# VHH binders against p49116, part 24

Target 1, 238 residues: p49116
Amino acid sequence: EGPLLSDTHVTFKLTMPSPMPEYLNVHYICESASRLLFLSMHWARSIPAFQALGQDCNTSLVRACWNELFTLGLAQCAQVMSLSTILAAIVNHLQNSIQEDKLSGDRIKQVMEHIWKLQEFCNSMAKLDIDGYEYAYLKAIVLFSPDHPGLTSTSQIEKFQEKAQMELQDYVQKTYSEDTYRLARILVRLPALRLMSSNITEELFFTGLIGNVSIDSIIPYILKMETAEYNGQITGAS
Key: E = the ipSAE of ESMFold2; O = the ipSAE of OpenDDE; V2 = 0.75 times the mean of E and O plus 0.25 times the DockQ between their complexes.

## First folded at step 17 (VHH; framework vhh_8cml_1)

Design g3 (at its last look DockQ between E and O 0.60; V2 from the best seeds 0.00; counts 0 for: pae E 3.0 > 2)
Fold by OpenDDE, look of step 17:
Structure g3 (fold): chain B 238 residues (1-238), chain A 122 residues (1-122)
Amino acid sequence: as target 1 above (238 residues)
Amino acid sequence: EVQLVESGGGLVQPGGSLRLSCAASGFTFDDYAMGWFRQAPGQEREFVALISWSGGTTKYSSSAKGRFTISRDNAKNTVYLQMNSLKPEDTGVYFCAADLYGLSWSTEYDYWGQGTQVTVSS
């Protein structure tokens, strides 16, 4: 049995929409987020172990962990995306909703706390200086999580997760031998991902989806897309 | 009328401690994240600490982390900043601020206090 991940799975290059507008509108944010989402799903598809689970299981896995994958992607691509600027723009858009009394005080708090969690996570990852290999393995660990409800082949999923963890351990030990506790510091960040609401993430980043379609509903479609087609974005007809 | 009134500032020796208080009035206190900022002479105002609406989440600047503790009492409409192990570089005017968004990188908070002077000197 070969490794779970190869060097090809380390590459995770996000291409942003061009040009970047002076004012980040909802469409730009949604397009950027969609590209990251597609990239993340395409990355998952590129893993042989993921393919071996079958279409139904694959779909269920992605549905369960897309928010976590997306968040890891945000952290990894934070600079390229100008994430701070995007978040600021999102907040500005939310301000309009607040002024129009479209959101309850409690909802505002929830949304803002979510943004806090998101930025804290990304900042923490930046401080740890997580490299491409570590991100790849972390994404794999998140992807192959057997503890989501409704999953099939949980035993196999668990094996893949363990393999990802072992490979990460080996990598960290080899690459960062002087930092004995690096692995622990990295893995301890993963619980933060489970605290983030997929619904709020969807609301913040994907409000401009065509026809108000949910991420959950489009995941099967994205996973069936040809590699060349996913670049067309889920916002395609704009 | 919205008011944020800081208190607790003063002169302290290096290594000493101060506890700042900010009393809020004129708005729904628990709807706002509360923060502390400071401004040293000739410098721009900088972020020190922020606390979420319920107090469950806190953020600190790198300089404040480990030495300062932000807390709040929603029943008293008050936010606090416990400052320990004070250094001369901590000298400045400390401002209390309220914001619906609670963004640590933003200086555009909804409400600001007048500030309280903190001087750390031997």
Scores: ipSAE 0.306, ipTM 0.695, lowest interface PAE 2.0, mean pLDDT 90
Fold by ESMFold2, look of step 17:
Structure g3 (fold): chain B 238 residues (1-238), chain A 122 residues (1-122)
Amino acid sequence: as target 1 above (238 residues)
Amino acid sequence: EVQLVESGGGLVQPGGSLRLSCAASGFTFDDYAMGWFRQAPGQEREFVALISWSGGTTKYSSSAKGRFTISRDNAKNTVYLQMNSLKPEDTGVYFCAADLYGLSWSTEYDYWGQGTQVTVSS
């Protein structure tokens, strides 16, 4: 068989809601995050290896890793999104929640710790100057994780992950031949993704989602969407 | 009365080490992120290091990372800055600061100490 990813899987272009307001509200933050989520899901769904696993396995994989894919997307698109400005706006909104006694001190500390870890992750990826090919392979390694409980087709998933790892290694060695340790420096960033809470990510970025619906519950519907509908959600065109 | 009292500054040769301490009183220390800032003569106060309320997350300026280590002892209400491989450009007054839940996100911290002088010269 051929390569796991093609050049079409390297392209990952996020379009932000326009115009960007001077003061970011919850609606702008949620719309921006939703576009990234749909872009990430469309990316995963477009991979032939992912398609080959079947609908039940696809749903289980994405439910297990959507937060990690989303976080990689935040890091990749941090400058286009003005992520630092979004995080500052989120912190300002948290101050209002404190004045209204909506959150316990323990919860506020949990949320702020998560924001700090997210900022550190994104900064570390920017410092390494991770390119689009590297991001695509990192996302594939995260997507094809055979370690999640309850997965079917675990042997095939493991083979796809190994193929993503091999292709990343080959790419890095060819493209960054002068940097012997680049692959190792990139891979040591992945454990931080497992420390990110999907519950807190939902609170930070998806507060405007009607009905407080968990991302986990909408994954099957997102994966069934037609390509034209995906493009509408990614660009906000309607 | 809220107090942040820095100590451990002094004169040191380039390449040397210092350990700064900041003793806190008058507030619930475990609810505050703690930071170190410095100010050289004629310059604005600049960020050096920050540590979360539990010690689980730290942040460093580019000039501090790899040379300085921030830590805290919540039982003693004290935050520390271990400074190694000191350079003349590290010279300045070092301030301890406290930020409730880390919410300030910026330079406007809730409480500030009066500072301790660090001088790096031969």
Scores: ipSAE 0.346, ipTM 0.733, lowest interface PAE 3.0, mean pLDDT 87
ESMFold2 (binder alone), look of step 17: mean pLDDT 83; pTM 0.843

Design g4 (at its last look DockQ between E and O 0.64; V2 from the best seeds 0.00; counts 0 for: pae E 3.5 > 2)
Fold by ESMFold2, look of step 17:
Structure g4 (fold): chain B 238 residues (1-238), chain A 123 residues (1-123)
Amino acid sequence: as target 1 above (238 residues)
Amino acid sequence: EVQLVESGGGLVQPGGSLRLSCAASGFTFDDYAMGWFRQAPGQEREFVALISWSGGATKYSSSAKGRFTISRDNAKNTVYLQMNSLKPEDTGVYFCAADRYGLEWYKTEYDYWGQGTQVTVSS
């Protein structure tokens, strides 16, 4: 009973490696992305409803949706991250791979289409001027998705998602009472998140520091970290 | 020899519609993002719309979004721009452009350009 999220779940402050170098290299991009990933995992873990599902369910749920949470984080933090500059740098690095014949034409097309979809998603969220409360509820809706294969406790997950949807509706109607269509415009953005490939996200943002280990494999360790360790990873202090 | 040939331009009254076509030859069409640009009298060429090789992703300028629709037919090597609710500000020469793998999405340095087709919106 009570609200699904509290005001502490609205705060989402990303700190970038500083200073921003003139040339954005793979290490800067990966460190920036890692900070966002850990901030997103810390956010999810802090939710009482998430904690109530149990460790195995938590791991399965985050494995299913981490890329969608990460993508919402990119959109929310796009200005702080200078995301357009990061994406341009990624495209320049991709051009080197093309010159060296390291990628097939089909793979290049897959990666570039993903970058386009990501940029368009972030632009659409920016044009709607999505606020911190709305982002928090959208992330909760994405996190508590009961339709992923292999999940247990599906009924409880669905109830949490419905609660997040209701609270978002109430918030939007209270805060944006003059804008009849705002809730609908926000919700129609969510299907685009399911089209984002976790494999391509790893290639774009995480290849330089993670090595061959996928995000899926480290999620159980991230979810068990102590708060002090999370703060170190979020700020770039080990 | 690469060719991009635009057609479908003309004179139209405000609020009217036009459909532009761009026929492409001389390259592997399915590897290229295709775009439409326009150049108003006395202004620099500006981005209008872009579509990925599969048609699965599109981008629009703020002035085009909601009014214009880009599409492509890879069997016919042709890209289209459906322009609705035309305004005098839409007047200009419309150019088709091709960008291999969409790498120049933040620039105007496309690989190939057409000769343009005139669109005039006048009351």
Scores: ipSAE 0.293, ipTM 0.701, lowest interface PAE 3.5, mean pLDDT 86
Fold by OpenDDE, look of step 17:
Structure g4 (fold): chain B 238 residues (1-238), chain A 123 residues (1-123)
Amino acid sequence: as target 1 above (238 residues)
Amino acid sequence: EVQLVESGGGLVQPGGSLRLSCAASGFTFDDYAMGWFRQAPGQEREFVALISWSGGATKYSSSAKGRFTISRDNAKNTVYLQMNSLKPEDTGVYFCAADRYGLEWYKTEYDYWGQGTQVTVSS
């Protein structure tokens, strides 16, 4: 049995919509987010172990962890995405909604706190200077989480997660041999992902594009998309 | 009228401690993230610490981390800055600031600012 991840899984290149508008509108934000979501799911699908679990299990896994994968993607692609600018734009749009009295005070705080958590997470990852390999393994660990409710083949999922963890450990040991606690520092960031609301993430990043369609509902379709279709989505949005 | 009134500043020796307070009035305190900034003579105002609306999240500058603790009491409309292990370089006017969104912690354009309280660390 070969490694869980190969070098091909390390590449995670997000292509942003072009041109970037002077004013980041809801459409641009949603399109950017969608591309990242697609990329993340496509990445997952590219893992042989993921394929081995079968379509139903794959769908269940992604449904359970898409927010975490997406968030890791945001962190990884923060520079390319100009995430700070996007988040600022989101806040500005929220401010408009606030002024229009469309959101309750409690909801506002909830959403803003979520944005805060998101920003802090991404900043923390940046400070750790997480590399592409580490991101890949972290995403794999997140993807192959057996502790989500309703999953089948949990034993196999757990094995894949362990394999991801072991490979990450080996990588960190070899690459960052002088930093004895790097692995621990990296792994302790993962719990923060579980504290983030998928619903709020969906609202912030996807509401303008998918309307009343949930990310949960489109996941099976995304996972079934052919590579050509995926590429078409990227190019068509430009 | 919106007011932020800082207190607790003073003269301390290196290694000493101070607790700053900022009393807020004239706005819904719970709706704002609260922060502390400082300005040394001849220097630009710099970020020190920020606390979220509920107090569940905090952020610190590199200089403040491990030494300073920001907290808030929403029932008292007050934000605090506990400063331990003070150094001469911590000398400056400390400002309390309120920001509705609290996402741009590094910005100098917060919604509301206090007048500041002087902190002097000297032997």
Scores: ipSAE 0.413, ipTM 0.753, lowest interface PAE 1.4, mean pLDDT 91
ESMFold2 (binder alone), look of step 17: mean pLDDT 82; pTM 0.834

Design g5 (at its last look DockQ between E and O 0.65; V2 from the best seeds 0.00; counts 0 for: pae O 2.4 > 2, grease 24.7 > 24.2, SAP .714 > .668)
Fold by OpenDDE, look of step 17:
Structure g5 (fold): chain B 238 residues (1-238), chain A 123 residues (1-123)
Amino acid sequence: as target 1 above (238 residues)
Amino acid sequence: EVQLVESGGGLVQPGGSLRLSCAASGFTFDDYAMGWFRQAPGQEREFVALISWSGGITRYSSSAKGRFTISRDNAKNTVYLQMNSLKPEDTGVYFCAADLYGLEWYSTEYDYWGQGTQVTVSS
């Protein structure tokens, strides 16, 4: 069998809504997040191994790992997104909710801690100077995780994950031969993704755009969306 | 009344160590991230360290990293700053601060501030 990923899977270009407003509103944040989500999902869809799992398995798999994929995407696209500015804007909007006594103290801590985790993760990835190939393989490892509940074809998923790991290893050895422990340093970042709440991520980035609709519920729709439709959404005026 | 009271400052030789304490009262301590700032003479106040509500996450300035350790005891409503390998450039007034959000990269003003404690590093 051929490689799990090709050079085409390395490209991960996020297009932000234009123009960037002086004041980041909820709509801009949600639109930006949605574009990243769509890009991440369609990236997954472009992998032949992913396609081979079938629609039902694919949907379940993405439902299980979308938050992790999204977070990796945030890290990868942090500069293009001006992630720090977005996070600051999110906090500002949360302040309004806090002032209106809509959030409990415990909830505030949970949300803020989540933001801390996101920031720390992204910063850690930036410090490691993760390249496009490494991100692609990391996303693949995350995508093809067999340990999520309710998955079918777990044996095949595991094989794909192993393949992703092997290809990453080969790439790192080839590209960063002088850094003996780079692979280990990269892989040890992945557990941090499992500590992040998908619910809180959804609340922070997607509230106001999809209303009461969950990311979980729209994933099948996103996966079925034609690339042309996706591109249309990107080029559309916000 | 909200109070943050710093202690533990003093005169120390280069390479020496100090442990600062900040005792909090008048607010729910566990609801706030806690931080340390410092201000050298003629300079602006600068971030030194921050610790999350439970103590699970810590952040340090580049100058503090590797030398300073922030910790907290929620049962005692106290935050600490262990300072090792002190340098003359560490001289200044050290302030304890409380922030509901604990985002030093976002917030320029914390909710509560102490009066500060003097740290002098000199031979």
Scores: ipSAE 0.183, ipTM 0.615, lowest interface PAE 2.4, mean pLDDT 89
Fold by ESMFold2, look of step 17:
Structure g5 (fold): chain B 238 residues (1-238), chain A 123 residues (1-123)
Amino acid sequence: as target 1 above (238 residues)
Amino acid sequence: EVQLVESGGGLVQPGGSLRLSCAASGFTFDDYAMGWFRQAPGQEREFVALISWSGGITRYSSSAKGRFTISRDNAKNTVYLQMNSLKPEDTGVYFCAADLYGLEWYSTEYDYWGQGTQVTVSS
């Protein structure tokens, strides 16, 4: 009946921790990433279609797609975050781990490939000049993905994904009316998100915050949080 | 002893093509990202292209993108640069470089360098 997303779902404003340290340490990187994660979870939870699926389905869905949602957030906020600087700092921390003989050559190569793929994805999105409406619908498409293993209510999830796709199509046709292939160019970027490893994302961005606990494990608690608590986590005030 | 030996340079007309090769020895080739750099007369050395150890990820300078293709053959310990639609501004000495684990992907402080091969594009 009504649209899947409203204007409140297009707004996606990330603020960075202050003050910025002289050297981007693990804490600054983890806090920055945590703000983006909580902003992304708040975004997902605010969608009426998501709310309608129920708590168990919500948890399963976010567990399946949180890394894709996070990666889209990184691309959308790459300039505000100075993501290239953060990734350079991560590479410097990785070099320290190598000097301390903490990582195998195979693992170093895996991590570096992930960093390169992430940079390539973010650059490709910037080159396409993806706007806030397009990002919101892309995030909805990855959120309501019915093809992840272990999901229930797959037919309803598929209907919501189709609705997100239809609304994206309508938006692109109206806003970029003379660019016949824009929708196709945008959508072909999505498969790259599934190649991003959630384990490596945790290692790159969340090691100082999470410790030995995976993001997958904390998702039920994040989804139950009160709105005021969310806002504290997004701003780092709590 | 580590060696990077470039070959395939020469004189070509504008619009022509050239394929550079770089034969590597003395190190585990599969652990290194490989790159091409160039130095025009009177200029500083500049980045051209870079390729990961598996060949699955590449990076190009803005001037090379769309015209040059970097590739590698790990069985032959060789990296290649196919240069198409050559222009006079592509003239310079082209250097092969090796970067252990790709740690210098975004810098120019590579672990090993070749001696270079001359590419001259003139009418």
Scores: ipSAE 0.428, ipTM 0.767, lowest interface PAE 2.3, mean pLDDT 87
ESMFold2 (binder alone), look of step 17: mean pLDDT 83; pTM 0.842

Design g6 (at its last look DockQ between E and O 0.49; V2 from the best seeds 0.00; counts 0 for: pae E 9.4 > 2, SAP .695 > .668)
Fold by OpenDDE, look of step 17:
Structure g6 (fold): chain B 238 residues (1-238), chain A 123 residues (1-123)
Amino acid sequence: as target 1 above (238 residues)
Amino acid sequence: EVQLVESGGGLVQPGGSLRLSCAASGFTFDDYAMGWFRQAPGQEREFVALISWSGGTTRYSSSAKGRFTISRDNAKNTVYLQMNSLKPEDTGVYFCAADLYGLEWYPSEYDYWGQGTQVTVSS
């Protein structure tokens, strides 16, 4: 069998809404997040191994790992997105909710801690100077995780994950031969993704986008969306 | 009245250690992340360390990492900064700050500030 990923899967270009407003409103944040989400899911869909799992398995798999994929995407696209600015804006909007007594103190702490985790993860990835290939393989490892509940074809998923890991190993050994522990340093960052709540991520980045519709519910739709349709959405005026 | 009162500063030789304390009053201490900032002469105030509400998470500047340790005692409404292996470049006024949100990259949004305590590292 051929490689799990090709050079085409390394490209991960996020296009931000333009122009960037002086004040980042909820709409801009949600639109930016949506574009990243779509890009991440369509990236997954572009992998032949992913396609081979079938629609039902694909949907379940993405439902299980979308938050992790999204977070890796945030890390990868942090500069293009001006992630720090977005996070600051999110906090500002959160402050308004706090002032209106819509959130409990405990909830505020939970949300803020999540933001801490997110920021720390992204910063850690930046410090490691993760390249496009490494991100692609990390996303693949995350995508093909067999340990999520309710998955079918877990043996096949595991094989794909192993393949991703092997290819990453080969790449790192080849590209960063002088850094014998780079692979380990990269892989040990993955557990941090499991500590982050998908619900809180959804609340922070997608609140107000489509009402009370969950990311979980729209995943099948996104996965079925044609690339042309997606491209049309990203080129359209916000 | 909200108060943050720093203590523990002083003169120390290079390689020496200091432990700063910040006593908080007038607000619900457990609702705030606590941080330390410093300001050297002629320089802007810079982030040093931050600790989460429960103390479970800490953050450090690149300069502080490995040498400084932030901790807190919520029962005493106090945050601490243990500074080891001090260098002359660590000289400055150290400020305690409280932030409901604990965002080290947004220091202007910190809710409360202390008056600061002088730390001088010199041979």
Scores: ipSAE 0.103, ipTM 0.570, lowest interface PAE 2.6, mean pLDDT 89
Fold by ESMFold2, look of step 17:
Structure g6 (fold): chain B 238 residues (1-238), chain A 123 residues (1-123)
Amino acid sequence: as target 1 above (238 residues)
Amino acid sequence: EVQLVESGGGLVQPGGSLRLSCAASGFTFDDYAMGWFRQAPGQEREFVALISWSGGTTRYSSSAKGRFTISRDNAKNTVYLQMNSLKPEDTGVYFCAADLYGLEWYPSEYDYWGQGTQVTVSS
């Protein structure tokens, strides 16, 4: 029934809160991350194949993959977000907390390891010079992943994932015709996304978002959000 | 008292190899990223290699990549630098350093430094 994604799904424009503060500010980090999250969720919602799966399947699918989509968004928007500056400030805060107590908790070690893995992922994507079309199809591949536990309609999800893979292959072969192995190099980066912990992502980027409410709990509301309200969230105005 | 003690330096001909060791004491070694730096006469101290606290990731300067290998043995509280294919420009004093959970791209001051070991590459 035609292509899985259209050119409108390639556009992925993140706008940052202004002005950028001189020092780390949890509100700035959370607003920046919230804008990326809402942009990623609206991107997924706009895909006709995603809409065709129905509301319950949509919610289950996004709950399973939101962190992977968010992480791809971080890599795609790392320069616009000044992600390296944000992560450096977080690391400095964590190191000062550990150094002053001369004790380290297992949780802090997990958080530091997660930051290291996130940086390695973003660096690997930058090294490959992944373009906007490739990011769009990579996001579709992770969105339509049939192997998350607890999903229904996995046969149809798998068919959509295969379609995203085929369209990515066609794009890469046409656009990078002299680079026979580009598709393989791109696809081997995706398993790293499954190593990213959603609860650590929440701790790093969403500490100022609604107190005891998790991203998992707000996904149904984000997916049903009116267009005007949604636009306010992705710009940070409200 | 914290101590970092480098050893294994010396005189070697171009193309030769050396293995540097840095023995650590007085702190919880397993919590620290370890790095090697070097300083030639009249030059600023420069980064050579870094290894994470678990040993799972490493980073090298452009001049070291492909020739040098950093490793660690947490049971012995020791970090190593295997230097192969040595060149005259590798000449200098090599220092080990420790940084609490240090990461590749975080700008931080290293917490502890060794006294250094001399490496001289000369025909």
Scores: ipSAE 0.006, ipTM 0.310, lowest interface PAE 9.4, mean pLDDT 83
ESMFold2 (binder alone), look of step 17: mean pLDDT 84; pTM 0.849

## First folded at step 19 (VHH; framework vhh_8cml_1)

Design k1 (at its last look DockQ between E and O 0.58; V2 from the best seeds 0.00; counts 0 for: pae E 3.2 > 2)
Fold by OpenDDE, look of step 19:
Structure k1 (fold): chain B 238 residues (1-238), chain A 123 residues (1-123)
Amino acid sequence: as target 1 above (238 residues)
Amino acid sequence: EVQLVESGGGLVQPGGSLRLSCAASGFTFDDYAMGWFRQAPGQEREFVALISWSGGITKYSSSAKGRFTISRDNAKNTVYLQMNSLKPEDTGVYFCAADRYGLEWYKTEYDYWGQGTQVTVSS
């Protein structure tokens, strides 16, 4: 078998909605997030190993790790997205609910701390200056995680994850030979992803767009969407 | 009445240590991120450290990083600043601050401020 990832999997270009409003509204935030989500999932689809697992297993994997993939995507696309501005806007929109006492104090701090975690994670990744190859492999490692409950073909998933890890190691050793501990510094960031709530992420980025529909429920639809249809939606959106 | 009362300041020699405390009252302490600022004579107030609601996330200024540690005890409504390896340039009045959101840690407008405690590092 060839490598898990190819150069085609390194490209991860997010196109933001246009035009950018003077004030970021809920629609713009949700649309931006949706585009990132679609890009992330279609990226996964483009991996031959992912395809080899079958539709049911693929769906289960993405359901299990979509938040982590999305978060890595946020980090990777933070500059293009103006993530800090988006996060600030999200907070501003939440202020109305806060002021109206619609949220408990506990909920407020949970949500705000989640935003802090997202921001810190993305900042940490920026500080490490993670490149496109490293992001691709980190996403693959996250995607092919065998330890999620309810997964089938866990042995095969584990093999793919190991392959991703090995290829990442080889890449880092080759590209950053003078930085002996770079791989370790990169990998130790992954646990932070699992500490983040998918529910809160969904609420912050997607509630205004999907309403009562969960990300979990739309994942199969996204994974079945044709690339042409996806591209059409991107170009036709806003 | 909302109060933030700093303590633990004093005179210390270079290389010494101090532990500052800030006791909060009059508001729900664990609903706020807590921070420390300082102001040297003739200078603007500057950010030193910030801690999240649960204490799980901390942020430090470049000057403080590696030497200072911010912590909090929500049961005691108190935030702390352990300062090690103090330098003369650390001299100033240290202020405790509370902010409900705390995302803009660099801002100068926090919800609540203490009156400050003097820290002097001198031989």
Scores: ipSAE 0.399, ipTM 0.739, lowest interface PAE 1.5, mean pLDDT 91
Fold by ESMFold2, look of step 19:
Structure k1 (fold): chain B 238 residues (1-238), chain A 123 residues (1-123)
Amino acid sequence: as target 1 above (238 residues)
Amino acid sequence: EVQLVESGGGLVQPGGSLRLSCAASGFTFDDYAMGWFRQAPGQEREFVALISWSGGITKYSSSAKGRFTISRDNAKNTVYLQMNSLKPEDTGVYFCAADRYGLEWYKTEYDYWGQGTQVTVSS
């Protein structure tokens, strides 16, 4: 009955692996991406409305939207991550695979289109100067999407999404009172997230994580992890 | 032998239109992102427009956006630049370029370059 999100859900602090190498390798990219993924899933798990849906619904929601949450996280943390440098390093690694004839031309084209779309999305979010509160509500709108196939409890999920939209509207109207169209401008960015391919995201950012294991298969494990285990994955600490 | 041959340049008054064409041969055209660049006398070559191999993604410089349209016909191995509302600052030599798989899209070091076609916007 209270607010969907509290101030604790606005904090989204990504810590990068140290030391940062002069030339980025696959290990650094995968560690950086893993930290963002676990931070994003820890964030989702901390929301009381999410907890109220139950374990099976939680797993189904995260499986449906993890790539969208991850992509919003990339946009939010693009400066801290030096995302443009990471994407350039990924392209360099792809060129090595092309030299070794390891990827089909069609696959290379799909991957490069994905990178172009990701850069455009992150640039559009940066131009709007989206703040931490707005990102938190956008992530909640994405998390509580009733439209994904195979979900149960879609009426309750829709109610939570509507609540996230109302709280975002209230925040934008109070904080950006002179910008009449800011809410609409922000919300029209969300459909681009459905264009992001989860299997290409895995290939770009997670190839070195657990060999060839999909993110879908590890989500139940991640959602059951203890807080200390999350902090180890987020910061690389033992 | 790889060739990129531009055509359609010429003299036009301000506010006028031109359509540039670039005919490609000697490589698998539909594996390449295609771009248009221009160079005014004494200036560096600058990006104008880019189109992906399928035509599904296009990009424009700030000066071209809203006035120019890049397109391609993969059956004819040809890329086009429709230039509308031309201004004197659009004057220069326009080059066609090819970038395999779009790997160099944010650079100017494309795989193949044409010899250019002159566009002059003047009274």
Scores: ipSAE 0.317, ipTM 0.708, lowest interface PAE 3.2, mean pLDDT 86
ESMFold2 (binder alone), look of step 19: mean pLDDT 82; pTM 0.829

